# VH-VL binders against q8ixk2r445to577: the designs that were tried, part 49

Target 1, 133 residues: q8ixk2r445to577
Amino acid sequence: FFGMLQNKGLTDYCFDYNPPDENQIVGHQVILYLCHGMGQNQFFEYTSQKEIRYNTHQPEGCIAVEAGMDTLIMHLCEETAPENQKFILQEDGSLFHEQSKKCVQAARKESSDSFVPLLRDCTNSDHQKWFFK
Below, E stands for the ipSAE of ESMFold2; O stands for the ipSAE of OpenDDE; V2 stands for 0.75 times the mean of E and O plus 0.25 times the DockQ between their complexes.

## First folded at step 3 (VH-VL)

Design b18 (framework fv_axatilimab)
Fold by ESMFold2-Fast, scan of step 3:
Structure b18 (fold): chain C 133 residues (1-133), chain A 120 residues (1-120), chain B 107 residues (1-107)
Amino acid sequence: as target 1 above (133 residues)
Amino acid sequence: EVTLKESGPALVKPTQTLTLTCTFSGFSLSTYGMGVGWIRQPPGKALEWLANIYWNDDKYYNPSLKNRLTISKDTSKNQVVLTMTNMDPVDTATYYCARTKYGDYYFDYWGQGTMVTVSS
Amino acid sequence: DIQMTQSPSSLSASVGDRVTITCRASQDISNYLAWYQQKPGKAPKLLIYAASTLQSGVPSRFSGSGSGTDYTLTISSLQPEDFATYYCQQYYSYPYTFGGGTKVEIK
């Protein structure tokens, strides 16, 4: 699968990554932003290794979650995907993070108009359901 | 079992400062994402959110009351304290503390509430 | 601020009735909505979050539905312990706001 990774409950919002410049793509938080259909910052690839890759800039980034945290951060991809970079996109649309046993949920940042994906205990909430568009 | 309990004065005079303490058990504010908020309810009226504090000491206040409110925590004691300055009779309400989580700004467990009456 | 309007403000019902309570937001809140039950002299109790997800330990006769600006809490078969005031809360936009409440009284 490839394309925009859109939320079912927060229907107009997609995974979005906007690094400060094209030579520093790692270390920043993945956000959610209005789906625009123009690729670039919203174009992700779901790989056979269960990675969510950001291929717009070089070097390629892979979404990861640091131990003990709940935010999705861009890391460098590796030849063999480490466990913290593996997400299972399930048939019901849930995006399951293998290492933590938690699901990715769309959430709003407090005191802000910004939205972010966060790791939460798995529920059947539409805010935890995703699909490629 | 998650429990929260409010404590503080039952009667406050106009212009005085109110200090309320929330003591909780069954969870920790050292847990990533965890938070505690304060909500009040005047007699016969709707609920009004006041403030939230989180594991990382981030604090958020209702903008209509922000200049009057201070929230703080003592993670080792499992306590959250709310201070509200310049009390007025319209601030008469039952004050609740409740558990919340960053990103999920609803309240899953509530204290029993403490009634605060503001009168001369 | 997002305004939450509940209707009706009160209703009378009998045990076994299907009760429907509506909550309307002044703008789209994308299912970031919770429902609470409050009995006289008691703290509110969380029933539903994310518009339709039932809180652990809450009886299955409670259900939530809706999208956009319009949301509904349904009690499929009212029990004696369900006579209470019900509140909705949006958590889409800061500051968080509650509806005015719907009081469910004995007919």
Scores: ipSAE 0.581, ipTM 0.888, lowest interface PAE 2.1, mean pLDDT 91

Design b19 (framework fv_axatilimab; at its last look DockQ between E and O 0.92; V2 from the best seeds 0.00; counts 0 for: pae E 2.4 > 2)
Fold by ESMFold2-Fast, scan of step 3:
Structure b19 (fold): chain C 133 residues (1-133), chain A 120 residues (1-120), chain B 107 residues (1-107)
Amino acid sequence: as target 1 above (133 residues)
Amino acid sequence: EVTLKESGPALVKPTQTLTLTCTFSGFSLSTYGMGVGWIRQPPGKALEWLANIYWNDDKYYNPSLKNRLTISKDTSKNQVVLTMTNMDPVDTATYYCARTQYGDYYFDYWGQGTMVTVSS
Amino acid sequence: DIQMTQSPSSLSASVGDRVTITCRASQDISNYLAWYQQKPGKAPKLLIYAASTLQSGVPSRFSGSGSGTDYTLTISSLQPEDFATYYCQQYYSYPYTFGGGTKVEIK
């Protein structure tokens, strides 16, 4: 699968990665932004290794979760995907992070007009359902 | 088992400062994303959110009351403290503390509430 | 601030009745809505979050639905322990706001 990764509950929002420095793509949080259909910062690839890859900049980035944290951040892709970079896109649309046993949920940053994906206990909430568009 | 309990004075005079303490168990404010909030309810009226504090010491206040509210935490004691200045009879209410999470700003476990009456 | 309007403010019902309570937000809140039950003299209890997700331990007769600005809480077959005041809360944008409440009274 490749394309825009859109949320079912927060219906107009897609995974988006827009690092402040285009020469340093690692270490910044993945956000959710209005789906625009132009690719670029919203174009992701779901791989056979269960990675969510960001290919807009070089070197290629892979979405990861750091131990003990709930946020999704961009890391460098590795030849063999480490456990913290593996997400199972399930048939019901849930995006399951194997290492933590949690699901990716669309949430609002407090006191902000921005939204972010973060890890939460798995539920049937539409805010935890994702699909490629 | 998650439990929260409010403590503080039952009676406050107009113009005084109210200090309420929330003591909790079954979770920690050292856990990433975890938070505790305060909500009040005047007799026979609706719920009103007051303030939230989170694991990273981020603090958020209801703008209508921001200049009167201070929220703080002691993570090692599992306590959150709310201070409200210049109390007025209209501030008479039951005050609740409750658990919340960053990103999920609803309240899943509540204390029993503590009644605060503001009267001369 | 997002205003939450509940209707009706009160209703009378009998055990076994289907009860529907409505909550309307002044703007789109994208399903960031919770429902609480409050019995006299007690703290509120979370029933539903994310508009339609049932909190663990809450009876299946409770359900939530809706989208955008309009949401409903339904009790499919009212039980004696369900006579209470119900509140909706939006958590789309701070400050977080509650509806005025709907009191479900014995008919």
Scores: ipSAE 0.704, ipTM 0.909, lowest interface PAE 1.3, mean pLDDT 91
Fold by OpenDDE, look of step 4:
Structure b19 (fold): chain C 133 residues (1-133), chain A 120 residues (1-120), chain B 107 residues (1-107)
Amino acid sequence: as target 1 above (133 residues)
Amino acid sequence: EVTLKESGPALVKPTQTLTLTCTFSGFSLSTYGMGVGWIRQPPGKALEWLANIYWNDDKYYNPSLKNRLTISKDTSKNQVVLTMTNMDPVDTATYYCARTQYGDYYFDYWGQGTMVTVSS
Amino acid sequence: DIQMTQSPSSLSASVGDRVTITCRASQDISNYLAWYQQKPGKAPKLLIYAASTLQSGVPSRFSGSGSGTDYTLTISSLQPEDFATYYCQQYYSYPYTFGGGTKVEIK
């Protein structure tokens, strides 16, 4: 699967990554932004290694969750996907993070117009359902 | 089991400051993402959100009451304190504290509430 | 601020009835909506969050639906213990706001 990764509950919002330096793409937080499909900021790929790759740049980036955190951060992809980069996109649309055993949820930052994907306990919420478009 | 309980004076005089304490158990404000909020309800009226505080000490207030409200926490005691200055009879209400979480700003567990009457 | 308008303000129903309560937001709140039940002299109890997700322990006769600005709480078959006041709450935007409430009374 590849393309825009869109949330079901937070309609018209997609995974978005815009690193400040195209030559240094790791270390920043993945956010949610209105789906526009323009440029390379919203193009992701779900791989057979259970990675969510940001593969429009070289070296390729893979979404990871750092220890003790609930945010999605861009790391470099590795030959063998590390545990903190493994996700399962399930049939029901939930995006399950294997290491934390939590699901990716579309959340709004308090007192902000911004949205971010966060790890939360898995529920049947549409805010935890994702699909590629 | 998650529990919350409000404590404070039942009667406050106009212009005085109200201080309420929320004591909770079953969770901790040292836990990432965890928060506690205050909500009030005048007799026979709807609910009004007052303030939230989170594990990282971020604080948010209802703008209509912001200048009168102060929220603080003592994580070691599992307590959250709300102060409200310049109380008026219109502030007479049942005051609730409740658990919330960053990103999910609803309230899943509530205290029983404490009735506060503002009267001379 | 986002205004939450509930309708009706009150209704009378009988045990076994299908009850529907509506909550309308002044703007799109993207399913960031919760429903509460409150009985006299008691604190509100969370029923539903994220517009349609049932809180653990809540009977399956309660359900939530809707999107955008319009949301609905449905009780498929009203039980004696369901007579109470129900409130919606948006948590899409700060400050968080509640509806005016809907009192469900015995017919």
Scores: ipSAE 0.870, ipTM 0.948, lowest interface PAE 0.6, mean pLDDT 96
Fold by ESMFold2, look of step 4:
Structure b19 (fold): chain C 133 residues (1-133), chain A 120 residues (1-120), chain B 107 residues (1-107)
Amino acid sequence: as target 1 above (133 residues)
Amino acid sequence: EVTLKESGPALVKPTQTLTLTCTFSGFSLSTYGMGVGWIRQPPGKALEWLANIYWNDDKYYNPSLKNRLTISKDTSKNQVVLTMTNMDPVDTATYYCARTQYGDYYFDYWGQGTMVTVSS
Amino acid sequence: DIQMTQSPSSLSASVGDRVTITCRASQDISNYLAWYQQKPGKAPKLLIYAASTLQSGVPSRFSGSGSGTDYTLTISSLQPEDFATYYCQQYYSYPYTFGGGTKVEIK
């Protein structure tokens, strides 16, 4: 799959990556932002290695979750996908993180206008359902 | 088994400071993402959120009451304390503490509540 | 602040009735909505979160639906233990706010 990764419950919000330095794409948090499809911040590829790749930069970035954390952070992709970069996009739309055994959920940061994807225990909530368009 | 229980005075006089303690078990505020909030309910009226505190000591207050509220925790005692200054008869309510989680700002387990009456 | 308006304020019903309660938000809350049940003298109990996801241990006769600004709680067949006041709560935006409640009474 390639395109904008959209949330079912938080309508019109997409994965978005806007690093403060375009030449330093590692280590910043993935956010959710209103889907617009303009520029390259919202285009991701779901690969056969179960990666979510940020394709607007070389070398390409891959979404990861560091051990014990719940936030999605950009790492460099590797030839063989590390376990912390593997996600299963299931038929019901859930986005399952294999290493942690948790699902990606759209959530608001407290006392903020910002939404972010977070790992949470898997439920059937529409905030845990994702699709490419 | 998750439980929470509120304790504090049943009666305070106007202008006094209210201090309420929430003692809980079955979870810890050392656990990533966990939080405890305070909600009040005047007799026969709707619920009003007051404050949340989280595992990382982040604190959030209802803006309408921010200058009057202080929330703190003692993780080793499984306690959260709410202090509310300058009490007034309109603050008469049942006060609840409840468990929440960062990112999910609803309350899944509640204490039984403690009734606080503000009267001369 | 997001205002939550519940309707009706009260209703009378018999055991076995289908009951619906409406909650309207002053702006789109994107399904960040919870429902609570409260019996007299007791604390609220979480029934539903994310507008339609049933909390563990809650009977399946309870269901939630809606989107945007308009949400409903349905009890498909009212039981004696369901006579209570029901509240909605938005958690889309700080500060979190509750509806005024709907009291379900014995007819």
Scores: ipSAE 0.537, ipTM 0.869, lowest interface PAE 2.4, mean pLDDT 91
ESMFold2 (binder alone), look of step 4: mean pLDDT 94; pTM 0.952

Design b2 (framework fv_axatilimab)
Fold by ESMFold2-Fast, scan of step 3:
Order: sequence, then structure tokens, then C-alpha cells
Structure b2 (fold): chain C 133 residues (1-133), chain A 120 residues (1-120), chain B 107 residues (1-107)
Amino acid sequence: as target 1 above (133 residues)
Amino acid sequence: EVTLKESGPALVKPTQTLTLTCTFSGFSLSKYGMGVGWIRQPPGKALEWLANIYWNDDKYYNPSLKNRLTISKDTSKNQVVLTMTNMDPVDTATYYCARTRYGDYYFDYWGQGTMVTVSS
Amino acid sequence: DIQMTQSPSSLSASVGDRVTITCRASQDISNYLAWYQQKPGKAPKLLIYAASTLQSGVPSRFSGSGSGTDYTLTISSLQPEDFATYYCQQYYSYPYTFGGGTKVEIK
């Protein structure tokens, strides 16, 4: 699948990657912003290797979770996807991170006007349901 | 499995500082994303959120209380402490501590509450 | 601050009745809403979060619905143990705010 990865519960918000340092694409947190349909920072590819790729940069970025963390961060893609970069988009719309056995949930940063995807125990909440637009 | 319990004085004089301790078990504030908050309820009135503290020592306070609040934690003792300065009779309430998570700012397990009366 | 208006302030009902409680936010809170049950002299108990997700151990007669600014807690068939005060809470935006409560009384 290609496109904007949109949340079912937080209706108009999409995965967004907008690193503050334009010359250093890796190591920053993936965020959620209003879906704008302009591509670029909101355009992701879900691959057959279960990666979520950010294709607007060379080399390509892949969303990952570091051990012990619950935030999604951008890493460099590898020829063979490491386990921390694999997400299963399930039939019910949940985005399952197999290594941690947790699901991706839309959440607000405290004392901030921004939203972020976080790893949480899997529930039937619409904030944990995603689809490509 | 998860339990929280508040402790502190039942009576406080006007202008004094209130100190409350929350002791918990069944989870740790060393776990990524974990937090504990304080909520109060005056007799017969609604719930009012006071403060949250998280695993990384980030602290958030209700702005309406004009910097009267301080929250701290001792992760090794499974304790969170709230202090509130310049107590007034209108601060008479049952004070609760409860578990929360960064990103999920609802409260899934609550202590039994401790009644604090402010009077001369 | 987001203001939470809860209605009615109280209602009288009989065992077996369908009870509906409403909660209205002063702005869109995108389903970041929790419901609590509080019995006299007891701490609040979480019933529902994310507007419609039941907390583990909560009976299926409780359900939450709504979107945007308007949310509803429904008890499909009231039981004796359900007589309590119910509170909604938004967790969309800091500072977190609660509704004024709805007391469900025996008719």
C-alpha cells in the first residue's frame, strides 16, 4: 500500500515525518498531523517486508521502535528488515509491532498541541486503527 | 494486583503546607511511559485534576492553582509526593492518587482517597 | 481549558431501565474521553476510555458512544449495583477536566 497512513479515531490525522534537521533524517520521532494530501512528509509505503518506508529521502527511512521505548522513530532502511522495523497491518486496521507484541496508537503529547503514534497494549480502540488513504 | 494508597494529615491549619504521599504496588515508575497523578474532590463536588509525574521525572500541574503545587517521586520506594502550599478552607477535599500513562491521560487505578480538612 | 458539561445532574431510574448520560466538550476532543463510576465514600472506578473502549472487568451493559464534542454513556439494563455518580473526563488537552457528574438514584 502507498499513501497517507490515517487514523480511524483521530479522524483527520496522518503519520507525518518532519525532522527539524533537514540534513539528518534519522533518529527523530514520527508524529501525527492533519492530513493534507500533498505527499512528501505524509507519504509512506507499506512493503512486503512489513516495513513502513519514508520514501522522500535517499537513502530511504524506515520506521522503527528502539528496545524499551514506546515511540516510533526514523531509522535507515536495511537490505533485510530488522525485527524492530516490522509492523503487521491487520485486517481490523490495527498496526501490530511483532517484536514488542504491541499496537500503534494515536495519542496527544502532554502540554503540547501535537500528536504522536505510541506503542500500547492492543485494544479494540479506534485510536489503534489505521488505513492508507 | 495494582494498588495505590494515600497518606498524610487529616487536619491542616489555614496558611500551612499540605504534604501527601502515594505508595503503590503492582507497577513501577521506572517503566517507560508510566505515571502517577493526583486528583481531589471537595465534599459533594466534582473531581479536579491537580498534577501528574512520569517515569522520566516530567511534571505537569493544573495552572488554576497558581504554583502552589509540587510533585516528586522516589522510584525505588514506589512513592509519589504532592505538596500544596498556603492551604485554605476551600481546599478541604478528598485527595486521590491514581495511575496514568504518557499519552493516555485517564486514570485506570485509584487509591482509596484521604480526607483533608482545612480549619482553624 | 476544555469545559465538560454533563447532563442531567441527576436522574431517577428503576432496575432494568435503560439509562443514558451525556457529556459535552467545549471543543472537539477526538474521542479522548473516559467515564468513571463513583459510589458514596469510594474512589472513582474507570469504566470506559477512548470514548467507547470498555475497561477490563466492566460489565457489557455499559457502553460509550459519540464523537467530536458530544458523548454518551449508556447502561442497557440498570442493576442495583449501578446506582452511583458517573463522571466524564477529557484527556485530549492539558489541563485534564471532568464533567460535573450525573447521580443515578433509585426511583
Scores: ipSAE 0.592, ipTM 0.891, lowest interface PAE 2.2, mean pLDDT 91

Design b20 (framework fv_axatilimab)
Fold by ESMFold2-Fast, scan of step 3:
Structure b20 (fold): chain C 133 residues (1-133), chain A 120 residues (1-120), chain B 107 residues (1-107)
Amino acid sequence: as target 1 above (133 residues)
Amino acid sequence: EVTLKESGPALVKPTQTLTLTCTFSGFSLSTYGMGVGWIRQPPGKALEWLANIYWNDDKYYNPSLKNRLTISKDTSKNQVVLTMTNMDPVDTATYYCARTEYGDYYFDYWGQGTMVTVSS
Amino acid sequence: DIQMTQSPSSLSASVGDRVTITCRASQDISNYLAWYQQKPGKAPKLLIYAASTLQSGVPSRFSGSGSGTDYTLTISSLQPEDFATYYCQQYYSYPYTFGGGTKVEIK
């Protein structure tokens, strides 16, 4: 799949990655932002290795979650996807992080109007359901 | 000119909670991407990052201390507050607040630091 | 966590000497490295970010280089005001980690 990775519950929000410098592509947190139809920072690829790949810049980035963490971070893609970079997009739209056994959820930060994708225990919530647009 | 200043108690007893306030000027946490972090340094030892908070109220904590730390902000007052529970003598350190930015997690301007001693 | 190892832990040098301080990361950090200078009793001051970019106002005698896991801070001609402890910091991966520091003593 290719495109904007949009949330079913937060219908106007998409995965967004916008590093300040193209030479500082990895190591930053993925956020959620209002979907636009322009591609660029919101254009992702879901691969056969179950990676969520960001290829607006070179080298290509792959979304990862470090052990014990719940935030999604951009890392360098590897020839063989490591377990922390594997997300299973399920039939119901759930995005399951295999290594942690948790699901990606659109979450609001307390006292803020911003949103981020976080790992949470899997539920039937629309905030945990994603699709490529 | 960017300035930051830490304030809080100089002495804390073991098991008590520490509350530190960072007051800053020359920038705003309403600016996209802007953040403030806390870093500590025990006497004669290296720097240790504690927590960051950003313009959008996004919060990050050092995992080794996450269950003890709470960071919050008051954008209108140009203040960031760090709370650390269950203080122990090993937490004796100079505590700094510093400016950072989303995507560029280095610290470009630092407060003068405030020394916190944990002793009975 | 990414571990940052600095060497040497301390050194003594004369004014005018070329000083080299090394920082090694336990994994590739893709140039997401900053260097700080800390004088006794003072807060750290940012010298370099992105491994090699000088912060505004920092003297040109300071330079950074390296890639992958190995990075170097160089002071081309040591001045008296350069007596300080120097720290590297990786910001490639959360949590952000600092090296143990290198103390530069001027003879």
Scores: ipSAE 0.005, ipTM 0.534, lowest interface PAE 13.2, mean pLDDT 86

Design b21 (framework fv_axatilimab)
Fold by ESMFold2-Fast, scan of step 3:
Parts: structure tokens; C-alpha cells; sequence
Structure b21 (fold): chain C 133 residues (1-133), chain A 120 residues (1-120), chain B 107 residues (1-107)
């Protein structure tokens, strides 16, 4: 699957990655932003290795979660995907991070009108359901 | 078992400062994402959110009351303290502390509440 | 600030009745909505979060629905222990705000 990764509960918001400059692709948090349908910062690929890849710029980035943290960070893709970069997109739309046993949830940053994907205990909430558009 | 309990004075005079302590068990504010908030309820009225504090010591205040509120924590003692300055009779309310999470700003477990009356 | 309006402010019902309480936000809150139950002299208890997700330990007769600005709490078959005041809370936008409450009284 590839395209804009949209949230079922937070309607009209998509995974978005806006690196500070084109030469510094990794190390920053993935955010959620209004889906614009233009690809670029919102274009992701879900691979057979269960990676969520950011292919807009080179080198390609892969979404990862550091141990003990809940935030999704862009990291360099590796020849063999490490466990912290593997997400299982399940039939019900949940995006399961197997290493942490948590699900990706659309959440608001406090004291700002911005949204981010965070790892949270898995629930049946629509804020934890994702699909490619 | 998650429990929270508020403590502080039952009576406060106008212009004085109110200090309330929330003591909790069954969870820790050293846990990533964890937070504790304060909510009040005047007699016969709706709930009003006051302030939140989180595991990383980030603090958020209701803008309507921000200049009067201070929230702090002692993670090792499982305590959160709320201070409110310049008390007025309209601040008469039951004050609750409750558990919350960064990103999920609802309150899943609440203390029993402590009634604070502001009167001369 | 987002204003939360609940209706009705009070209602009278009998055991076994289906009860519906509504909550309207002044703007779209994208399902960031919680429901609480408060009995006289007691602290509120969380019933539902994310508009429709039931809190662990809450009876299945409670359900939440809605989207955008309009949300409902339904009690499918009212029990004696359900006579209480119910509050909605939005957590979409800072500062967090509660509805005015709906008191469910015995008929």
C-alpha cells in the first residue's frame, strides 16, 4: 500500500513529515496534518517488511520508535528492518508496533492546535484506525 | 488499585492563598506520558478544569485562571500540589484531583474531592 | 474556548427506560469527547472516552455515539444505580471544557 495514511477518527488528518531541510531527513518527529492530496510530505509506503517508508527525498526514511518512548521518529531505513521500525497494519485498521505491544493513536499536543501519532495501549477507538488514501 | 485523595483547608478568607495536596497510589508520575490534573465544581454547577502536570514536569493552566495558579509535583512522594492566589467567594467549590495522560486529556480516576468555602 | 451544551438539563425516567443525553460542541471536536457519571456527594466516574469507547468495568448498557459537533450518551435499559448527573467533556482543544450536566431523576 502507498499514499496518504489517514486517520478514521481524526477525520481529514494524515501522517505528515516535514524535515527542516532536504539534507537533514532523519531525527524529527512525525506529525499529523490536514490531508492535502498532493503527496510530498504526506506520501508514505507500507512495505512487505512492515515498514512505513518516507520516499519523497533521498535517502529514504523509515518511521521508528525508541525504546521507552511513545513518539514516532524518522530514521534511516536499513537493509533488514530492525524491530523498532516494524508496524503491523491489521485488518481492523489498527497499526500495531510489535516491539512495544502498543498501537498508533492520533493525539493532540497540549497547548497547541497540532496533532501527532503516539503509541498508546490498544483500544477499539477510531483514533487508532488508519487507512491509505 | 488506583486511588487519589485531596487534602487542604476547608475554609479560606477572601484574598488569601489556597494550597491543596493530592496524594495518590497505584501509579507513578515517573511513568512516560502520565499526568495529574485539578478540576473544581462550585455547588450546583458544572466541572471546570484548572491545571495539569505531567511526568516530565510540563505544566498547563486554564488561561482564565493562569495568573492565580501554580501546580507542582514530588514524584518520589506521589504528590501533586495546587496553589491558587487571591481567593474570592466565587471560588467556593469542591476541588478534585484526577489522573490523566499526555495525548488523552480525559480523567480516568478521581479523588473524593475536598470542599473549600471562601468567606469572611 | 469550545462551549459544550448538554440537553436536556434534567429528565425523569423509570427503571427499564431507554435514556438518551446529548452534547453539542461549538466546533468540530473529532471524537475527542468523554462522558462522566456523578452521583450526589461523589466524584465523577469515567464512562466513555473517544466518543464511543467504553471504559473498562462500565456496564454494556452504556454507549456513546456521534461525530463532528453532536454526540449522544445512551443508556439502553435504565437501572436503579444509574440515577445520577452526566457530564460530557471535550479534549480536542485546550483548555478542556465540560458540559453543564444532565440530571437523570427517578420518575
Amino acid sequence: as target 1 above (133 residues)
Amino acid sequence: EVTLKESGPALVKPTQTLTLTCTFSGFSLSTYGMGVGWIRQPPGKALEWLANIYWNDDKYYNPSLKNRLTISKDTSKNQVVLTMTNMDPVDTATYYCARTYYGDYYFDYWGQGTMVTVSS
Amino acid sequence: DIQMTQSPSSLSASVGDRVTITCRASQDISNYLAWYQQKPGKAPKLLIYAASTLQSGVPSRFSGSGSGTDYTLTISSLQPEDFATYYCQQYYSYPYTFGGGTKVEIK
Scores: ipSAE 0.604, ipTM 0.889, lowest interface PAE 1.9, mean pLDDT 91

Design b22 (framework fv_axatilimab)
Fold by ESMFold2-Fast, scan of step 3:
Structure b22 (fold): chain C 133 residues (1-133), chain A 120 residues (1-120), chain B 107 residues (1-107)
Amino acid sequence: as target 1 above (133 residues)
Amino acid sequence: EVTLKESGPALVKPTQTLTLTCTFSGFSLSTYGMGVGWIRQPPGKALEWLANIYWNDDKYYNPSLKNRLTISKDTSKNQVVLTMTNMDPVDTATYYCARTRWGDYYFDYWGQGTMVTVSS
Amino acid sequence: DIQMTQSPSSLSASVGDRVTITCRASQDISNYLAWYQQKPGKAPKLLIYAASTLQSGVPSRFSGSGSGTDYTLTISSLQPEDFATYYCQQYYSYPYTFGGGTKVEIK
């Protein structure tokens, strides 16, 4: 699957990656932003290795979670996907992070109008359900 | 098992400073994303959020009370402390501490509450 | 600040009744809403978060629904232990605000 990865509960928001330095496309947090329908910084690919790839710029980026963290960050893709970069997109729309045994949830940053994807215990919440558009 | 318990004075005189301590077990404020908040409830009235503190020492205060509130933590003791200055009889309430998480600002486990009466 | 209005302020019901409590936000809160139950002299207990997700250990007779500005808590078959005051809370926007409460009294 490829396209814009939209949240079912936070209905107008999509995965978005917009690093402040265009020459350093990895190392920053993935955010949620209003879906614009144009791809670009909201265009992701779900691969057979269970990666969520960002290949708008080279080298290709892959979403990862660092040990002990709950935020999603952009890493360089590896020839063989490491466990911290593997997400299972389930039939009900949940994104299950294999290494941590947690699910990706749309969450609001305190004292701001911004949203981010975070790892949380898996529930049947629509804030944990995602689909490609 | 997650537990929280409030402690502090039951009676405070007008103009004094209130200090409340929340002691908890079953989780740590060293855990990424973890937080503890304070909520109060005057007798027979609704709940009012006061302040939150998080694992990284970020602090948030209800703007209506911001100039009167200070929240702090001692991660090694599993304690969070709230101070409120210039107490007034209208501040008479049951004060609760409760667990929250950055990104999920609802409160999943609550202390039993401690009643604070402000009277001369 | 987002204002949360609950209705009714109180209601009388009998065991076995279906009870519906409403919570209205002054602006769209995108399902960032929690429901709490408070029995006399006790601390609130979380029932539901994200508008419709049931907290672990909460009986299935409790359910939440709604979107945008309008949300409901439903108790499908009221039990004796359900006589309590119920509060909604938005966590979409700081500062976090609670509704005025709905007291469910025995008829």
Scores: ipSAE 0.352, ipTM 0.839, lowest interface PAE 3.0, mean pLDDT 90

Design b23 (framework fv_axatilimab)
Fold by ESMFold2-Fast, scan of step 3:
Structure b23 (fold): chain C 133 residues (1-133), chain A 120 residues (1-120), chain B 107 residues (1-107)
Amino acid sequence: as target 1 above (133 residues)
Amino acid sequence: EVTLKESGPALVKPTQTLTLTCTFSGFSLSTYGMGVGWIRQPPGKALEWLANIYWNDDKYYNPSLKNRLTISKDTSKNQVVLTMTNMDPVDTATYYCARTRFGDYYFDYWGQGTMVTVSS
Amino acid sequence: DIQMTQSPSSLSASVGDRVTITCRASQDISNYLAWYQQKPGKAPKLLIYAASTLQSGVPSRFSGSGSGTDYTLTISSLQPEDFATYYCQQYYSYPYTFGGGTKVEIK
């Protein structure tokens, strides 16, 4: 799959990654922002290796969850996808992070009106359901 | 129900390549999420994970040994093969194959192990 | 990679004793921890996964607890067949790593 990865519960918000520049593409948190429909910083690829790739800039980034964290961080893609970069997009729209056994949920960032995807215990909430637009 | 068994040479000379075969029954590597891994244990020492292979042919290697290891499968034969190059006396160990799952990387059923001694 | 430290490396106990062994991870592993039992000359046997979930067929005297970086395996009333070496394993992050083992010996 390709496109903008939109949340079913937080309906106007999409995965968004806006790195400072091409030399700083990794290490920053993936956010949720109003879907603008133009691709660019909101354009992701879900691969057969269960990666969520950011293909807008080179080098390509892959979303990962760092040890002990619940936040989604951009890392460089590897020849063989490491387990912290694998997400199962299920038929119901759940995005399951197998290594942690948690689901990606749209959540409000602490002390802010901004939103971020976070790992949370899996529920049947619409805030944990995602689709490519 | 689930069984795994390792086979291969008991003695390997330094610099040679080791090839071990894991033959299993009671499950299939065509099943979604299913995997088989290799773990070794030198005499009197702790367990060390070597490599995993999964139903979709995804492969993972211990980075400390990655340049020496190759893992492959033959799903129709219920076999997984591990190859390790440039054997050294410090590689003397009991080698185990075991069942695992993608997302749950613990090992629920183990083979009996095969002892490999590296000596001239 | 994540380092797993087990303590003690060995202990002596009698039948009927309550035995506890500890596994400490070098970083938070969010309960992605398994415990194995290994008897001399035998393959390891899975006892516990997800830090506290007992594998089917494992006696209820075995229990696991802990969170974050610190985990404990408890045997509430040691039986003769429990004299073995016990290993913890983290499966939170690749590469998977095992503890050094704890040998439970007869007193």
Scores: ipSAE 0.006, ipTM 0.530, lowest interface PAE 15.5, mean pLDDT 86

